# VH-VL binders against LIM domain-containing protein F (limF), part 13

Target 1, 197 residues: LIM domain-containing protein F (limF), of Dictyostelium discoideum (Social amoeba) (q86i44)
Amino acid sequence: MSGQNILKCKKCQLEITNKIITNHNSDTFHEQCFVCKLCSTPISDPYFTDKETGDFYCAKCEVIRNDQSKPLRESLGFCSLCYKYFRQNEDILTIDLERYHIGCLKCTICKKGINNEKYYREKMTSKLSNYCCEDCFEKVDKCNGCNSMTLGQTLLAMGKNYHANCFKCFKCSEIIKPNSPYSINKQTNTPSCQKCN

## First folded at step 3 (VH-VL)

Design s51 (from p04a, 37 letters changed; framework fv_lumrotatug)
Fold by ESMFold2-Fast, scan of step 3:
Structure s51 (fold): chain C 197 residues (1-197), chain A 123 residues (1-123), chain B 107 residues (1-107)
Amino acid sequence: as target 1 above (197 residues)
Amino acid sequence: QVQLQESGPGLVKPSETLSLTCTVSGGSISDYYIHWLRQPPGKGLEWIGYIYYSGSTDYNPSLKSRVTISKDTSKSQVSLKLSSVTAADTAVYYCARVEYDSSGYYPDAFDIWGQGTLVTVSS
Amino acid sequence: EIVMTQSPPTLSLSPGERVTLSCRASQSVSSDLVWYQQKPGQAPRLLISDASNRATSIPARFSGSGSGTDYTLTISSLQPEDFAVYYCQQDYDYPLTFGQGTKVEIK
């Protein structure tokens, strides 16, 4: 005879009737129970578990948890780069809805802190973003595809610098990846991928 | 080596404005929070306020209506002005630094102090 | 404001003795506690920050401990140069506040 199949959340001990989350130990959780205690974001590896409470913390929030944070500092929020809380009456630099200590965000070129002045950002699809101050912006090479600055690693193609996502086929606009074959139209000096030859 | 040096008048009359200057050498004031503190003769330390490179200031609420801290980066100087002084403002005045590091953490622990300057408020 | 209370006000000791200085905050300061040494005619000298982190060049005989509201500075074997006034300070919240000091003097 078959028994009843009841899955219980290890954290709250209640039945799981909707989406089931399973960790590396084969423990099952409600989606809302397998989240970081501090930021409420769904947990993914690597993560930390508090031995006394059973609460989970993502890698970022484990750094914050070790800061011995205070109620007033918590209410002011924390820096998105160093993960330390803001002190009372401290100037906060806000960029793209993220908050930073003045000086935590440094110019990639001159290494000086960016302090509530004009700044420029190199858009990247990776975790890393590069910033530069106004003085350095005027001195840096521009991407030949988007005409914006190049601060980090660039793709050198046809004697010109490109962001990895800006070197595109002239005909179909698909990204031409590093070491992928492409053709050059000698009359227009434009690249085309193999499919558009 | 980074050094801080206070300067200003040793005697100020009651009701006047006390003006002191802290000169930073061997380092840049843009890398530090510069704090002002004072110590009346034979008594403990009192925090007055700070200024950061950005121009951000914070002042002790007990002194806020009378205190202004400002900076002149071209001269590497931080200034303290305290208005409407009385005999209770007689103290040794110190400037001290808190270093801003790449982590943004500021344990307001003063590792470098000026030598202090005695200000007497007397008629 | 957070009130810092140091005890005792004065300690009369001989070189070689162990000394323990106490600092109590009116509310928890979460180990945001700093210790300074001040000799007559001199500016204060940083000894310890974050309750237990010894500053650069400070001898190992100085140690700090404590949590919450109660903190201690210990000098394991008092040297002649250690006779001074010692202050604790909280950096948990503004305004920053100091204790009234403990004077360690020669017996």
Scores: ipSAE 0.000, ipTM 0.442, lowest interface PAE 15.0, mean pLDDT 79

Design s52 (from p04a with light chain A50Y; framework fv_pozelimab)
Fold by ESMFold2-Fast, scan of step 3:
Structure s52 (fold): chain C 197 residues (1-197), chain A 123 residues (1-123), chain B 107 residues (1-107)
Amino acid sequence: as target 1 above (197 residues)
Amino acid sequence: QVQLQESGPGLVKPSETLSLTCTVSGGSISDYYWTWIRQPPGKGLEWIGYIYYSGSTNYNPSLKSRATISVDTSKNQFSLKLSSVTAADTAVYYCARVEYDSSGYYPDAFDIWGQGTLVTVSS
Amino acid sequence: AIQMTQSPSSLSASVGDRVTITCRASQGISNDLGWYQQKPGKAPKLLIYYASTLQSGVPSRFAGRGSGTDFTLTISSLQPEDFATYYCLQDYDYPLTFGQGTKVEIK
């Protein structure tokens, strides 16, 4: 008898002996089995399930999955924001080696399209970034370490805002991690980590 | 509510340039795609081309050598010029807004249309 | 260019009838298809986008189905105001192309 304490992954049907992931339906999965089929990123809501294969897709990859553009349009590439393939003879906006439909890239603050005009980018994660037009950039809070915009979550240290990777020891330049002890030099108003204190 | 109104001469001579303007009222021309469609009397609809408010255009290849679409954001207008017209260009010309999908990323449909303006090409 | 063919080119129906119009694409267009209604002397009106999504304000008797190459527009119980010409439009690739139209006439 199994004793009713053995959980199986709904995706692979094998026993879960380590970390358990549960979805909104209380189904259980191995951490490595609850990922987007196309981009391999761990699943977060909203997500989609292919009824026939049982594979999961994040919101962006669901758009790609439903685009059956093969073979010609596949060779044209796809938009980095909406993940739909480009159409023939369509103008494409290229920013930092990434390609977008005209009108897909918008300022996070004013919602105006970014169309090869001057813009500013705040990288949130490997998959996400905030973008600002020039007018909005001057109005947003800046990181005290890099002087770039802060639209996402920041650290408050010494009365100032920092991106997590921008709050550094004055002496050794190593990142001072959240909740790590540091000292303030009263004459220069600069932080130093425990090793350099 | 947003409304579109076509304007321009109803009669154009062969070999001349057909010029039409679409005036947008009740909303901003910015951040949308705008399109021209035509319909010869008794026939079906033909897409001419589109313009994004920043100036990016795309045209039906059958008309690309003759068609130019432009936008004037200060007047909240966009325009069509079609050069070297012939009797085959006689049609009702419509302007329309291109609706974005629910996420606002990719335009899919023509949700608001002007009433149309008949252009006759004749000597 | 992607060719869109509608069937039938015209049909006669009575109020209360179920009417089905078909639109076929010369190649796969996913669900990038819209349906438009045009009454005599008037501009076309958007009924359906994304093959099956009903435009706000359009009566629920209109329904779109299909994906890939085969699409249908169904009017479940034809009303007097539904006598019109119907067009499909693919927005999968440029140039955008309309079907030739289906005229729904009173029997």
Scores: ipSAE 0.332, ipTM 0.698, lowest interface PAE 3.2, mean pLDDT 83

Design t01 (framework fv_pozelimab)
Fold by ESMFold2-Fast, scan of step 3:
Structure t01 (fold): chain C 197 residues (1-197), chain A 119 residues (1-119), chain B 107 residues (1-107)
Amino acid sequence: as target 1 above (197 residues)
Amino acid sequence: QVQLQESGPGLVKPSETLSLTCTVSGGSISDYYWTWIRQPPGKGLEWIGYIYYSGSTNYNPSLKSRATISVDTSKNQFSLKLSSVTAADTAVYYCARDYGYYPEYFDYWGQGTLVTVSS
Amino acid sequence: AIQMTQSPSSLSASVGDRVTITCRASQGISNDLGWYQQKPGKAPKLLIYAASTLQSGVPSRFAGRGSGTDFTLTISSLQPEDFATYYCLQDYDYPLTFGQGTKVEIK
């Protein structure tokens, strides 16, 4: 006879007695029913609905759910510099068992991409290295202690550049740390730590 | 908002080089792939090639011998040159941003520029 | 090169109709398939990527399905602004290739 003003959740088909969520199609939902199945985040456009289950997925989780190429992507791996996956048939640069998009490896000096050309490497840590193209190699300052490139942070001492671990006392060979006092032997132009002064 | 705009001559003579530039505004050209796509009048879409902001390129084999894509990160621009053009190269040319890592898709497009090849 | 074939080449439909467009790849492309909408005189617009993921701002009446070689784009209730040409694109292998397009016209 007289209809009641009852709104039902389109997902669970039960009456909505509290907060009503409405989508762009004017369908109504419980707040807890209009969430992404995988991440539980409230749904907003764009979103996808699984036709068989009625479950909702946000745009990000829909890619994850339907990524049937994931095994192939995982086998191709990801770039160690930008952490994005390699595409099939993409040129990959491999250095010391690490893989890179060819365009991700840049010369520290001129900022140009290292793309199928000769390059030089300065190893800083187990995971960090600076790179230099051939044109910049001869122009870059060398460490006065080890005679290798100084592309990263260096210690300026006695008018010369040093890697932090390469500026050593001439007499005892121990590292002279930044801001530590040292003396210069005027005859040999060599540094000596405070202990060997 | 990221916007792309094609520019270049609308008329190119047969045997000459077609040259187009795409200007990117509202965002950096860095860390993305950028692509050129064309559409002859009344026909479908054809992918020409892409460039990563570092200079790495990949081309449609059908155009590889004639096509060159370059990027100028200081101007926030990338360009297409297509040599030895014929009437078959008459098309609307689009530039687009290419999310090139996974998945690959074109999320921002220029409005397109018609290039006619005729004497 | 991977050939993409769309079916039908054109169709006529009325507002409110359910429309389905099919795209077939000449080889397996996993879920590396996108759908683009092009209105006359305009640039194409991304609707769907990774076969089924809706792009931000695209109405939920658009849905993509499929994997491997067979893919579909469905418009659950056609609206006046949906009359356009639709293209699929495979991003599995280079060169990237588009289908020939499906024109959705008013009946």
Scores: ipSAE 0.014, ipTM 0.498, lowest interface PAE 7.5, mean pLDDT 81

Design t02 (framework fv_pozelimab)
Fold by ESMFold2-Fast, scan of step 3:
Structure t02 (fold): chain C 197 residues (1-197), chain A 119 residues (1-119), chain B 107 residues (1-107)
Amino acid sequence: as target 1 above (197 residues)
Amino acid sequence: QVQLQESGPGLVKPSETLSLTCTVSGGSISDYYWTWIRQPPGKGLEWIGYIYYSGSTNYNPSLKSRATISVDTSKNQFSLKLSSVTAADTAVYYCARGGYDYWDAFDIWGQGTLVTVSS
Amino acid sequence: AIQMTQSPSSLSASVGDRVTITCRASQGISNDLGWYQQKPGKAPKLLIYAASTLQSGVPSRFAGRGSGTDFTLTISSLQPEDFATYYCLQDYDYPLTFGQGTKVEIK
């Protein structure tokens, strides 16, 4: 009636003398006994129990366990451009935390595959970027404001090329828009907007 | 049209290194994966490995300790060296081209060259 | 490594026949399967990639089907130039592995 002071692990049936893990059913476990059988990660809801073995599986591993296909390759991840899984022991190109097959990212100019050598990026939108190899980067016009490659239309100001958003007032850093008047400090060779003159 | 041609010795002695070169004509070697495949007389095909022009390689684990694939973009060639050969390495050796972006098929093959390993 | 098993190892057929060759992978390979034709003394030729996509220049009588572990190559009306050995290849994972081949012989 009063119960016992000794708590037993439901998985291994031995006394728990260290940390006690309790599940949603109020069953108690050793910390090392309440882990996913496949990935060894500590269990959290939702989880699954094999009725015959008593082993636990996290939600992701239960899907893998019930898939008749070998999941090893799926665990390696997939290319952000072609969406095919990486293969065993292949070299992978990582740019801005995204991963790619060698050869999937191409230089915009020469069409050669980009790999672990020097490359350059021109960000156009949050989802769109142009990439360029070192040889082509040396030949492409550069923005005088950011020193990045220029593949689209540019502003010609003070005898130099700029991305529209890179031609800025030296004093206030605000963008100087096309057809907006600006002045040049002849001593420093820097532009200033009307407000900062 | 792109064409591949294997070249190298037709006879190699046991324990020596087999060396083959594939010459690419009619197109750039810099845009593709390039592979070596072999076929012992009367038997099936075995993939040896690939190279991308940047030097990235992958090998069949059964041959990895002995095989080296290299590329020379200035000569538009790629090569296979296979060390410590035995009679089991007697085969027709083919070079082939993979896909442009990420290889998915071998669309162009050399005619193959027979290499016999014997004393 | 992924084992590729073809059946039959050999078959005899007449011009005009419909022939079917099967290829089984030891594990799921999605649609990452190609079919190659090899005539005596010549290099293999790509027929089909991505399990069902016909290579440019290949006659429409060749068709591939399947996904996962079971794949077939069908020749709807066999022609004299089709007598050859056919190989499947998985490119799902490294090492790439070919089937043992199916020889299509004249009856």
Scores: ipSAE 0.248, ipTM 0.653, lowest interface PAE 4.0, mean pLDDT 82

Design t08 (framework fv_pozelimab)
Fold by ESMFold2-Fast, scan of step 3:
Structure t08 (fold): chain C 197 residues (1-197), chain A 120 residues (1-120), chain B 107 residues (1-107)
Amino acid sequence: as target 1 above (197 residues)
Amino acid sequence: QVQLQESGPGLVKPSETLSLTCTVSGGSISDYYWTWIRQPPGKGLEWIGYIYYSGSTNYNPSLKSRATISVDTSKNQFSLKLSSVTAADTAVYYCARVGYDFYDYYFDYWGQGTLVTVSS
Amino acid sequence: AIQMTQSPSSLSASVGDRVTITCRASQGISNDLGWYQQKPGKAPKLLIYAASTLQSGVPSRFAGRGSGTDFTLTISSLQPEDFATYYCLQDYDYPLTFGQGTKVEIK
């Protein structure tokens, strides 16, 4: 009865009875309490916390709230990676309708800047993509499940590389998680999860 | 250890072109912005311009009509040309590397500087 | 162009003193400010970037604070090697502009 099993929202200090949102520090929040104060969008990395108020700001809104010249600079737009305004008369890189400072977008493999339109992309999450330059593309291993390139963490299974979500049971199509047991059908050379044998 | 060294004539006649080269050693010129800064005797620092190793440039508007920065990746060098010089261009000229952080740029390595005097 | 004004232009201090230098921008520059130290006859040296991030190898007695238009560089316990001229630099917009410098002299 001490309430040791009751999760409280760190923002409002009230009990969480519905969906629980957990940040990378293991703090828990109501869904409606873990949002950007300025744009009301659910928070995702990177984000910023105002120490005085405890309010959260997404990367774009952090730049906006701290920029006293916001009205004059907003027409130039923001870099999609660093969220700083473009400077007048600087060269910018435009990829898939997103704009970047020259040198902000870097090859995941060699870390060199993406300076031209010749690039290759692996999308990891809705907000983040991994990119590689043309020189590195030829060296990048392909995912054996989806046949697209692998720039981030991969699962090595049956001597082949897979994206984590691409190594699936042949019989039930469920993802076989890293370090989970699976069987190989010798006749078809296909994987099967523990449940399907 | 990255090192930068300026070189070029220390004396330039009025109306002529000032030409300086910065040689980078201990690291590649690739993937960085490179900049020129000057300091007239007894005065403060003035930014001249930058070049990204791929050729993209930006200049101080006060010098844009006279300044040209170029890069030679095969020699690991970048250079400054300043045309139509006057006595006001007498200064110590520094080359520097622009360091890169996702949010900010800063000048993390500097050459020793070279004094250029504009005089007949 | 963004004007950077430092205060004071010069100050005298003794070893062990706490020294504070102020830099003010003519418009908001977010945290796009660096601090540089220059000794006579030498090239400037980066101390701080992004207003408050200490460059690797720079002693912890140096600290930067501020955002928007008002910034400070603090030296918590001045050492003999700290007598120099200090410059702020904004990298928010082009042209990049330095403050006029603050000379820290022995008292």
Scores: ipSAE 0.044, ipTM 0.552, lowest interface PAE 6.3, mean pLDDT 82

Design t11 (framework fv_pozelimab)
Fold by ESMFold2-Fast, scan of step 3:
Structure t11 (fold): chain C 197 residues (1-197), chain A 121 residues (1-121), chain B 107 residues (1-107)
Amino acid sequence: as target 1 above (197 residues)
Amino acid sequence: QVQLQESGPGLVKPSETLSLTCTVSGGSISDYYWTWIRQPPGKGLEWIGYIYYSGSTNYNPSLKSRATISVDTSKNQFSLKLSSVTAADTAVYYCARDLYSGYYPYYFDYWGQGTLVTVSS
Amino acid sequence: AIQMTQSPSSLSASVGDRVTITCRASQGISNDLGWYQQKPGKAPKLLIYAASTLQSGVPSRFAGRGSGTDFTLTISSLQPEDFATYYCLQDYDYPLTFGQGTKVEIK
């Protein structure tokens, strides 16, 4: 059975749950991630892309970034979502060794910025995680396979929600992929992949 | 294209709360920092604080115990409340867009016209 | 907090004059400095950011220089519309702090 496919922002690697911006290469972005790296203005033509970093620059800021007379000021590093440098004494949210501006890392449910270290996490891949704030935690559904929260898109199988990697064959423990046929054992109510039938 | 306009009472009594709203037109309030700055008559400029579009704030330590900045993205507005006011809070109050860059330019590119708030009995 | 000191507090000048205003920070602020112009009864207007970068639409007679603790704003040939108060602002550290202002008056 097919579930919903996750739509990921190319810049931040997080799920896109609202307006999608698509560039000329058919890459998809959050509206707030398809912005000029220097001035944070939404990108419009003409714009420039740094081939090494993938960062975007508006025409005005492309001139500024090529001015080698002004080296970048040292800072505490940069936000993992918006890729903008932190200022001295700026409040920083640290989650799983990554740093964010307060408000940059958004709750998947309410879309508000996460503003403290009390968060709840759904790990999707080694690089991708979904997050929710404390206020939304009690509203999240749990995956029937792993019994942890489901914040992003899920598979609906056998009347239950599963992370894509959690819907497994009872006999061989291999992941039953979307659009792959499976059988249900009526006595045990367990799924089996086609090759284990 | 972007315009900011302050609104609120021009007269506030000592010990009460000063409340101002900045209305943004010609552009979205979302995805930017927004700031309040004040200027007492005949004196210089003082930064009050900022709000990031999702609600995160930072305040001048001299005002932090009394100042609250909030944002309402559905109304395209952000607001300042300053409690326990005294005559020293009499000033022109400005709202401005705070254009933080990925490198280091951090500047106020659009300003409201300013609104005079007098604290008097 | 970083203290910003401007010099002079006021000056008198004639149209066509070269005017120089100095801003000094109490600690190193790299090039995290902006210059703002304020005319009587009006909101401040951004002239220069990152110490030396001219804002779009600002006349080329305005120039900023400096880094670290010492900064200058120069108006190479003063025009009638340039009579105003000028403020520097450090954006290196919170709280953001302005200089006390320099008033440029008609001689």
Scores: ipSAE 0.011, ipTM 0.509, lowest interface PAE 9.1, mean pLDDT 80

Design t12 (framework fv_pozelimab)
Fold by ESMFold2-Fast, scan of step 3:
Structure t12 (fold): chain C 197 residues (1-197), chain A 121 residues (1-121), chain B 107 residues (1-107)
Amino acid sequence: as target 1 above (197 residues)
Amino acid sequence: QVQLQESGPGLVKPSETLSLTCTVSGGSISDYYWTWIRQPPGKGLEWIGYIYYSGSTNYNPSLKSRATISVDTSKNQFSLKLSSVTAADTAVYYCARVEYGDWYPDAFDIWGQGTLVTVSS
Amino acid sequence: AIQMTQSPSSLSASVGDRVTITCRASQGISNDLGWYQQKPGKAPKLLIYAASTLQSGVPSRFAGRGSGTDFTLTISSLQPEDFATYYCLQDYDYPLTFGQGTKVEIK
């Protein structure tokens, strides 16, 4: 038996227009909302509910969750570099909406921890931005194409460092990709791609 | 060859503040966490708290209201102050470096020799 | 707080013996466990971190294993310099907590 009112999913609070899943308490869910948090499979009895988050866990994943982590640890989140849970009452460094343990984010050059002091960023070749501290900033190599800082992977061409997008043909301005042939104009000491040679 | 050495008074009166300094030699204080541990005579080890060189601290909740750890990078030293001491605070106090590796944040890899602090009178 | 319980509290052994010390956590701590050796009148010394990783300079006769709640430290061929008290330490959550110690004494 259903009421005359529109059914809402207890988890997401949105209207259920397709398949309705009902639990032992007669609560209703979208099919995609009544799944195990850890393995994403549809829930079947027996299952467990995290009291703080409201997330569901199947019997197998509940054993894994209790062995490897506490519900509170899951709610505190992970460090973006080491992927370990934050500890209770731990100070957390937040840079550009990414969270880190104090001391996990380090200068690429000197390996000194970056905290809340002045830092310089290069977002190049990693899943995360490359950073350096103020002390190392003046020592860091610059791109010969744009004259901006280089911390990550660069192209070494004509004895000079370039960002991948900064090593360009002098004649057509197209990017010369890594391991692509290019020529040097002996008169101007400038690179040109294979097409322009 | 990084070495740590504790210093401070060996005798503190009840209700006073215990003050200890750890001097770091042979290496920089600026790139590590530093910690204090104590050991009452004939008993086990108790973690007091630690500090990262930027000033971020974390303390054992049992001592948080009384303990303050600070760092002085210009002197290559860090210090512990423990207020309102009682006979229960009588212990050997150790300072130690916390190795913060890529995968393993807390390992106390270098220790001072320890200094006995007696709370009496 | 996470409670760390060591067993035995003390043991007697002879040089050349295989010695095993156990440490149990009151809850899962993954592999966030270290082992420390303390000789009388001296500061503790790090032997093993991350449950099984041997610290540089520590003899290979020391080995750690375990994860979750049950951990062991094994000394495969006890030497005279190994008579000491051994402590485990969990670094999974604050406050960091030590076991009560295991004394390894000569027979």
Scores: ipSAE 0.107, ipTM 0.573, lowest interface PAE 5.2, mean pLDDT 81

